# VH-VL binders against q9gzu0, part 6

Target 1, 229 residues: q9gzu0
Amino acid sequence: MGDPNSRKKQALNRLRAQLRKKKESLADQFDFKMYIAFVFKEKKKKSALFEVSEVIPVMTNNYEENILKGVRDSSYSLESSLELLQKDVVQLHAPRYQSMRRDVIGCTQEMDFILWPRNDIEKIVCLLFSRWKESDEPFRPVQAKFEFHHGDYEKQFLHVLSRKDKTGIVVNNPNQSVFLFIDRQHLQTPKNKATIFKLCSICLYLPQEQLTHWAVGTIEDHLRPYMPE

## First folded at step 19 (VH-VL)

Design t45
Fold by ESMFold2, fold request of step 24:
Structure t45 (fold): chain C 229 residues (1-229), chain A 124 residues (1-124), chain B 107 residues (1-107)
Amino acid sequence: as target 1 above (229 residues)
Amino acid sequence: EVQLVESGGGVVQPGRSLRLSCSASGFTFSDYHMSWVRQAPGKGLEWVAYISRSGYYIYYPKSVKGRFTISRDNSKNTLFLQMDSLRPEDTGVYFCARTYWDETGTRGYYFDYWGQGTPVTVSS
Amino acid sequence: DIQMTQSPSSLSASVGDRVTITCRASQSISSYLNWYQQTPGKAPKLLIYAASSLQSGVPSRFSGSGSGTDYTFTISSLQPEDIATYYCQQSYGYPWTFGQGTKLQIT
């Protein structure tokens, strides 16, 4: 009964749903904490350290519509989106982040970090920690490297300038573990006009097999190189 | 020269309490994590408590959780272990151990310096 | 809990012999494994950390190797002062656990 093609499509859809449930179920069974450090080239200077307010695991890249509007309405290629979806990865979105300033106790300061033009940043480091949801066990660092060096993202920003793109831009580090969602803005003053790139959000790409691989150390231990002493 | 000196051991009846101390010298105490490790007579080693350099992170195995409390006073270079509701199986030598963490984070934790230990006997 | 199983529990060997002690973890511990020496009447002493790194001041006749679940400690040429009990210890997961120890005696 029924069309053989329709039955095959229904079977394929059921298999896809089963695979999505497995992948979504695994990532949704973890709590995450994420920190973003903008490491300065000058060794005496402290990193600009930020705590991510909410880490959102996404199986289909469907995070809150208000956050997505700049990315959805942009001119991103279909081929780039399909390449990302074919990987067996978990996407960890960091749509908002706040400074970890010690002189402002109990207050959060939301700000978009300016990435370009500037010459003082060496790299962006993302520190990712997880634990089983509803566990009282400590957060542990995920065994993965999330670094995006200045030379790599500046090169991509220069290519974007030649495209005259006015909407959000997505760039990634060479091993495709860190994706930066960038907003291009034009600053106008009575004396000057400049183009800047601000970091709107970060997305980390993590192979699903890596979700069950932790390194050792506490959040305190791993943040210490980036914090004031 | 790193030195760790334990004190406060003794003989006590089951259900009673003891407080162990460990005096540290020869290093900046506040820069290091600390642990207690015990050894029953003629037996192997058992880790029983960890405290981070700031005192914020504290861990215990299930065998002592809820009965033992590790603490530190960084101004006095002293580590403590409060042992409540003691049982005969808590009998052993208790070592204070400096718990090293390399800044790169790639080598894990290890006990690089140990005290000589203080004996604890729990018997009726 | 991660169980650490040492083999053998005891052994006797002659001066100059190569001695091998094995340590097996019940789960992968990603080379977060340490080796300690405890001479009679004394506190333990760290010899090897991170599976294969030699602690400062430890003679080069001591070495460690291994990965995953299987680790090996070797004394290349046994000396009289090496009489002790040797322990492996994992620092990958809480609770941190030791092997039961290997008592080494010299004939």
Scores: ipSAE 0.510, ipTM 0.794, lowest interface PAE 2.3, mean pLDDT 82
Fold by OpenDDE, look of step 23:
Structure t45 (fold): chain C 229 residues (1-229), chain A 124 residues (1-124), chain B 107 residues (1-107)
Amino acid sequence: as target 1 above (229 residues)
Amino acid sequence: EVQLVESGGGVVQPGRSLRLSCSASGFTFSDYHMSWVRQAPGKGLEWVAYISRSGYYIYYPKSVKGRFTISRDNSKNTLFLQMDSLRPEDTGVYFCARTYWDETGTRGYYFDYWGQGTPVTVSS
Amino acid sequence: DIQMTQSPSSLSASVGDRVTITCRASQSISSYLNWYQQTPGKAPKLLIYAASSLQSGVPSRFSGSGSGTDYTFTISSLQPEDIATYYCQQSYGYPWTFGQGTKLQIT
């Protein structure tokens, strides 16, 4: 009698194969919740926490194109990119996010978060939770690290600033797990024209094999470090 | 000193309801998750219910889901277990247990403090 | 559900003996395993959490080890006060589940 773990793995592989045939992603079998935390450099300042309204899993062949483009643009290392190309990846799109802080004046349900110019952010952290669809199980944290440090996306912003032709830009963290869709806006100030970069949406890249790699803890437990006291 | 004191146990007929209470002292009750664990006579331990510190996250095993309701009043440092549609198999000692969670999550959940338990007997 | 198989169900040993109890999970539980002691007529007491971490105030003769699906609880030198039933418990998956227990007696 095969190792229960082996059986489960086999069942999962069968499911994956079936889903591929149906042009469906394994990710379609999961419910997702996602939270975005903007962690500030000042330790005394509590993170800005947002909840994603909807997480949309997408399996696209465009992953390869995006990676290659990133390599061409010197945004990613070739070595890391090659490794990712060998993996089946699911894209988790977060088109909208809402502030969880009720105490912040002007908390519009849909907030565009300005990422630049500002230097008070240390990093962006995305927390992903999932469960099997139609299961009575709680949402579980996915054991994947989704972080985007300020220095990394700022470099990319500065590079794009030199290019006048792009209104929408996409930046990604070095390990290509977090993609930020950015809107470039020009603001006329009384003194000068200022350029700002607003976060429009986020896309997480997750290897399919990691969809069932769960940690323990509730959403509350994992959000706690980012929540206001 | 951390203290948990269960009450509300007794003898009831099948189909009846019972409400258990757990009074907590010696710690900031609102800072901790809580659970109920039961033990049938001469048997092992069975997790019955979990409630997060905020009360927002609640979990049950299938054995009691739909029949039992865990709740808490942080202002009164009290944990509750409403048991409806009781069955003979629900007979046992019911323990309230402080459920610890470390900030890193690396340790998982564990029951670091337990009450002495309150007996529940469901019999015709 | 994750099943926890504890072995042995009962054990008799002499004072000073090394005692070992094993717990096997039906799937990997990533070291989210706790050990409890329950003396007759008393509430359970936490001894070990996260497979190998000793709870504060617990004697050092108690220890835990293991990974994946297989875990071990050890008493290095059995004492008279250690007469109890011991339980493993996993907190990796829902529902949280306990082993069947090991009744430890002193000869």
Scores: ipSAE 0.834, ipTM 0.939, lowest interface PAE 0.6, mean pLDDT 88
Fold by OpenDDE, fold request of step 24:
Structure t45 (fold): chain C 229 residues (1-229), chain A 124 residues (1-124), chain B 107 residues (1-107)
Amino acid sequence: as target 1 above (229 residues)
Amino acid sequence: EVQLVESGGGVVQPGRSLRLSCSASGFTFSDYHMSWVRQAPGKGLEWVAYISRSGYYIYYPKSVKGRFTISRDNSKNTLFLQMDSLRPEDTGVYFCARTYWDETGTRGYYFDYWGQGTPVTVSS
Amino acid sequence: DIQMTQSPSSLSASVGDRVTITCRASQSISSYLNWYQQTPGKAPKLLIYAASSLQSGVPSRFSGSGSGTDYTFTISSLQPEDIATYYCQQSYGYPWTFGQGTKLQIT
């Protein structure tokens, strides 16, 4: 049974290969950086900040079925879904992320972040930066809000808990801009069976027209609110 | 009171180097981005360099890129501008400016405090 | 580079007059525009940031407005101490650029 890391690498390589077969998109003209902040409910607790190793842009509506399914399940509105489906949307895949905490030895380890069961997370915030390829320009923040409130994904988790059959689940925020790929794990303790939801990867949806909509500020400036003092 | 005091200006020949300093006081220097802005005689203002609070992010216009180096010593509350390969067009008053950034970024960058400037003359 | 076109380059007005200066960007700068005042022989002073926000300690007779590419700076009632050169500056894109300046004189 190959090293879990090897499997992940293979999966990523497969994804890359699939994406290479796809036609050049506007998104291919940009370099992307992404950061993920897990904001805690306790204001005194600094956010857990992660850097995405590679952002993979995809122009395909690969999640059309999931979006429609979500509508059917009343997870989000038909109107928002139709709007998303009608627009050329860039999918920004974040298959791997690493902790930015310098003080933690070994943070280079691909940490599976547990989202459930826990109640200390307020929201997940994704910060997206981009620049033109081969440009000497700095990375600029993309003027889009990528947030996923704990109430929204927990609701979806509860719904999935009632269904016995799927190990891999996808949940999305109400505006369908953030998709979380979740691994459901069953842990057997001597006393109880517990279900854990681990975050495996994130995918952001960005309308193509917004690829050139930048805000101002450095990566540092935008990360500062989420960084430990 | 916020104070910025530039020094190091002078008269130099083309091709020579000059190092400017800006001493900051009246605020926590390490909490603010800093910039250099210059003004040629009788002309307008030109942004010359930016350095983030950490010093990690540095930006230059094309006019000085590769010749000028902005740096800072937060322990000494001092901003620097190393100017190499000076040209006559580099002549002017050089201002250090505190570059403000609000946490939300909605206001963008602006220069809220300026030094009095130090004159630099590049002439043969 | 984003070009800032400031108009007029110079103007003369009387005390008490309303003065208006315009700044046009070569592209949208999303209100990341600042206005500075520079009196002769002195350093520039920030008056307005983010297109319309008045800097602390600046008199209320100064104001800014605009969006997209077009911005306006206004002095509602010109005072003798307002003799200066005024500059707009965009902070949306690198390099940060200034307008050419407007020299304001009192008749």
Scores: ipSAE 0.852, ipTM 0.950, lowest interface PAE 0.5, mean pLDDT 88
Fold by ESMFold2, fold request of step 24:
Structure t45 (fold): chain C 229 residues (1-229), chain A 124 residues (1-124), chain B 107 residues (1-107)
Amino acid sequence: as target 1 above (229 residues)
Amino acid sequence: EVQLVESGGGVVQPGRSLRLSCSASGFTFSDYHMSWVRQAPGKGLEWVAYISRSGYYIYYPKSVKGRFTISRDNSKNTLFLQMDSLRPEDTGVYFCARTYWDETGTRGYYFDYWGQGTPVTVSS
Amino acid sequence: DIQMTQSPSSLSASVGDRVTITCRASQSISSYLNWYQQTPGKAPKLLIYAASSLQSGVPSRFSGSGSGTDYTFTISSLQPEDIATYYCQQSYGYPWTFGQGTKLQIT
């Protein structure tokens, strides 16, 4: 006298286990390079450009859980679960970087870029390159757009300010390809008390299949528009 | 007006070396990638070397890797191809080609201007 | 290596005819495909880049289309000066490779 719900749960667990194996296998098969450009609103001013010192890949079910919230509200659907599981996500974290300014000695540092209050940044652009691990092939750009415009993250910061007890937040761009890990700090000087939002890490969020969807061009070619003067 | 003029071709015996040159004018040479493309007699085209505008990125097909060396002198607007350990199958016309890259990154690379070529014959 | 196969290898047509040449890649090249014209005894000349973009100064009778692995080059109305060998070339992956060429003759 088998329980239909028990068989359904068993099938879901098998699918989750299969997905976890694929996620670990794929992310471990690649080397990554990532660059971060903070693009200024003044069009003649070149970007603040940084090289990420180590790209940290993470395979996670967080993407699946967020999407499954909608499915659970309308009743669980097996077909929706299978579709979601096939779209496995790779998280690429960038907690440390170094400046690419030619007039300074670049040192690796933890990311601590102030994003608010300021009004001179147009957008954050991330450039992601990959290759098969230990390959002698050149790094190639991943065919995906990683941009987070100032207006999109500022309105999320203003919302967080209305909930004053929140210290850290994670915000995403509209197409959910870039996640910013933000630390809210309360700085006090003898004359001022101010809140700032400081970028502590960037995470690129993409389906596993995109790791082999390459465009063309060298790192030099793709960085050229963002090089500082 | 873009101009590319190759020189340094000739007849050599197998195992010998040649150095090809390509003089560029009519554009800012240091802003452009460059390539060499060859064509054996009665045959099609074969890409044989690429060098980025900075000289940092250099690529070869397996047929010439380890024997050919591409280089450039941006102060003299000149591209070079050092061809060592030449073989009869290296016989052909060698073209200098400007390799264009659009900053949008959506168009890829293409050879937008070519020289007239310099002949290389490798025979006993 | 990405193999580029042109069809046909040779073609004869009359002035005013519509001519098509196809180029197939052994894997998807995401429209990173160029077309070159080489008249006898001359250097190649770029006609079309990025599958469909016409190079400056190239007559509008030349066009290109396609995606993935399959690409087409068309001359809408053949002219006497179009006698040449035509090559497709992918710039998606190293080594960059050319098709074997299509020799176009005018009857």
Scores: ipSAE 0.494, ipTM 0.785, lowest interface PAE 2.5, mean pLDDT 82

Design t45
Fold by OpenDDE, fold request of step 24:
Structure t45 (fold): chain C 229 residues (1-229), chain A 124 residues (1-124), chain B 107 residues (1-107)
Amino acid sequence: as target 1 above (229 residues)
Amino acid sequence: EVQLVESGGGVVQPGRSLRLSCSASGFTFSDYHMSWVRQAPGKGLEWVAYISRSGYYIYYPKSVKGRFTISRDNSKNTLFLQMDSLRPEDTGVYFCARTYWDETGTRGYYFDYWGQGTPVTVSS
Amino acid sequence: DIQMTQSPSSLSASVGDRVTITCRASQSISSYLNWYQQTPGKAPKLLIYAASSLQSGVPSRFSGSGSGTDYTFTISSLQPEDIATYYCQQSYGYPWTFGQGTKLQIT
């Protein structure tokens, strides 16, 4: 009798193959929830927590043009991009996110978030949860780490600052699991000209084999460290 | 000292209802998840219900889903299990258990404290 | 549901003996496994959590190991007070499930 893990993997591979024939992806068989936490450097300052309105799974191959555009814009290396394109990776897009407010029960407000030139953020943390569609099972945390440290995206921002003609920017964390879509805006105040980088959307990269790699805990349990007491 | 005291057990006929209570003391009740675990006579342990700190997340096994309702009153440090449509197979000792969760989630859930249990007998 | 197969169902050993109990999950449970001790007429007691972490106040003669689907509980030197039924429990997937238990007796 084969290793239970091996059997599961084989079963998933068979499912994937079947879905591929139907022009469907394994990711399409899941519901996703995503939360974004902006963790501040000041420990006393509670994180800003956002809920993604909708998570859209997209196969990497279907998003090739955007990846290549990023390469053309020198946002990330060609080699790394090609590697990603060759991998069986699902992109989880978060085009919209809303602030989670505990002060008002059930209240969420969609808002933009400025990432630069502020330096009070330590890192961006994305929490991904999923479950099989049409299941009575609870959402489970996906066993993957999605973090983007301030130093890493700031470095990329500074690099882009030298390019005056670019408005849309894509930056990614070192392990290429978190992609930030950034809008560069020039603000003119009566006293000064300032450039800001606003977060427009987030995309997480997840290997398809990890779609069923769950950790444990409720959404609440995992959000608690980022929520105001 | 952490203490969990179950009550409400008894003998009932099939189809009847029973409500169990668990009084918690010695810790901040609202900071912990809680569970019910039962044990049929001479048998092993069976998880029956889970309720999160806030009470928002509740889980049941199929064996009791739709019949049992776990709830909590954090202001009274009390956990409840409403058991409806009781069956003979529901007979056993029912334990309330503090369900620990570490902030990192790396340790998962475990039952670190248990009550002494309350007996429930469902018989005609 | 995740099935937990515990072995053996019963065990007799002498004081001072090394005792080993195994628990196999029907699928990987990523070390989300706990071990409990239950003496007759008493509530279960947590001994090991997260496969290998010793609960505070539990004697060091108790230990746990394993990963994936296979886990082991060990008593390095059996003591008279260790007469009990031992249960493994997975908390990886719902429903949470226990092994069938191992009744440990001293010869």
Scores: ipSAE 0.847, ipTM 0.951, lowest interface PAE 0.5, mean pLDDT 89
Fold by ESMFold2, fold request of step 24:
Structure t45 (fold): chain C 229 residues (1-229), chain A 124 residues (1-124), chain B 107 residues (1-107)
Amino acid sequence: as target 1 above (229 residues)
Amino acid sequence: EVQLVESGGGVVQPGRSLRLSCSASGFTFSDYHMSWVRQAPGKGLEWVAYISRSGYYIYYPKSVKGRFTISRDNSKNTLFLQMDSLRPEDTGVYFCARTYWDETGTRGYYFDYWGQGTPVTVSS
Amino acid sequence: DIQMTQSPSSLSASVGDRVTITCRASQSISSYLNWYQQTPGKAPKLLIYAASSLQSGVPSRFSGSGSGTDYTFTISSLQPEDIATYYCQQSYGYPWTFGQGTKLQIT
């Protein structure tokens, strides 16, 4: 042993070996909290901020049970999540959330945020926090960036409109850290029938080694830019 | 001009309690995290308590956890430290410190303003 | 707990000298390191935050550098008013911890 970074790496490698023997994922050793902010283009308008009710981690050794729980039982969501599964990558699924608005006491609900057609959203920001299970340590932010700008997902939505036979889609941001599970729906009005794209679930991707790399700051500190006033 | 003024220090016997106050002015107190830092005679600095701007997040080192309680009254611009079951090793000067966090989230926490300190002596 | 070790524990230098103080952490702290100055009988004063950022109103002769576990504080040209004890402090992990201090004296 020697320098502090070498000792930490050796301890992590021993844990990984023990987990493989027990058929447990590294992600199962953590508690998670996740928040989702839909950031508006108007700078004086505060974000629509949500707390994820249950963060569902999925890795290669537990994907059979956890992916069904995370994306609910819809055929396109299951197949899309299985296709995206990669070795040494943790998928963190967020199918349900509740509003954090001070004037609304919301119940946990299925994600149903309309993303298109609209022009008032700048980006989606996900804030991910973790700690070791059974630790009395505070939650800390995972050292990773989870943003999906509207231009990036709208471009993909317009492309799938040319494929009129698709009902659901998965789109990702350029650095492949945020995946949106989208339901294509048709809404009728007295004059017209219109197509909308509704967000059904969010999945965050991070390498397994990032599970033990934290930044600093509390949940309160990191949520403050997105909170009302 | 940011000002932090501690009060409530004194001489007490081991096992007794003492309550420190810190009055803040010159800034919006409710926008800032606060901490207590102590310094034993002839010794270095030791962080002993943190409280977030809302009062929701509170942290202590193990040396004082369970004995000290930090609190704040944002309507009175006042920070408190309740010190119970005092020991001789708690002797020192106690500083009130403003704990800064920038909105970018990239610089960490630092103590950008300090009070003058209030002395606490625990001896029989 | 993250241990912060300063070197040297005391230092004597002449006016105009370049002064260097080092601070080593027991694990990587990702540049979440601050430097404070404490003149005798007074409260500490923040000089450097985030390893290398100079606090507003602090003279440019003060600087900081480093990364990982090893950090350096420098006074480029020592002035008489710089006699003080200097502390490093990490804000990466709880409990937040200070170095033991470096007492700077002028010969």
Scores: ipSAE 0.497, ipTM 0.788, lowest interface PAE 2.3, mean pLDDT 84

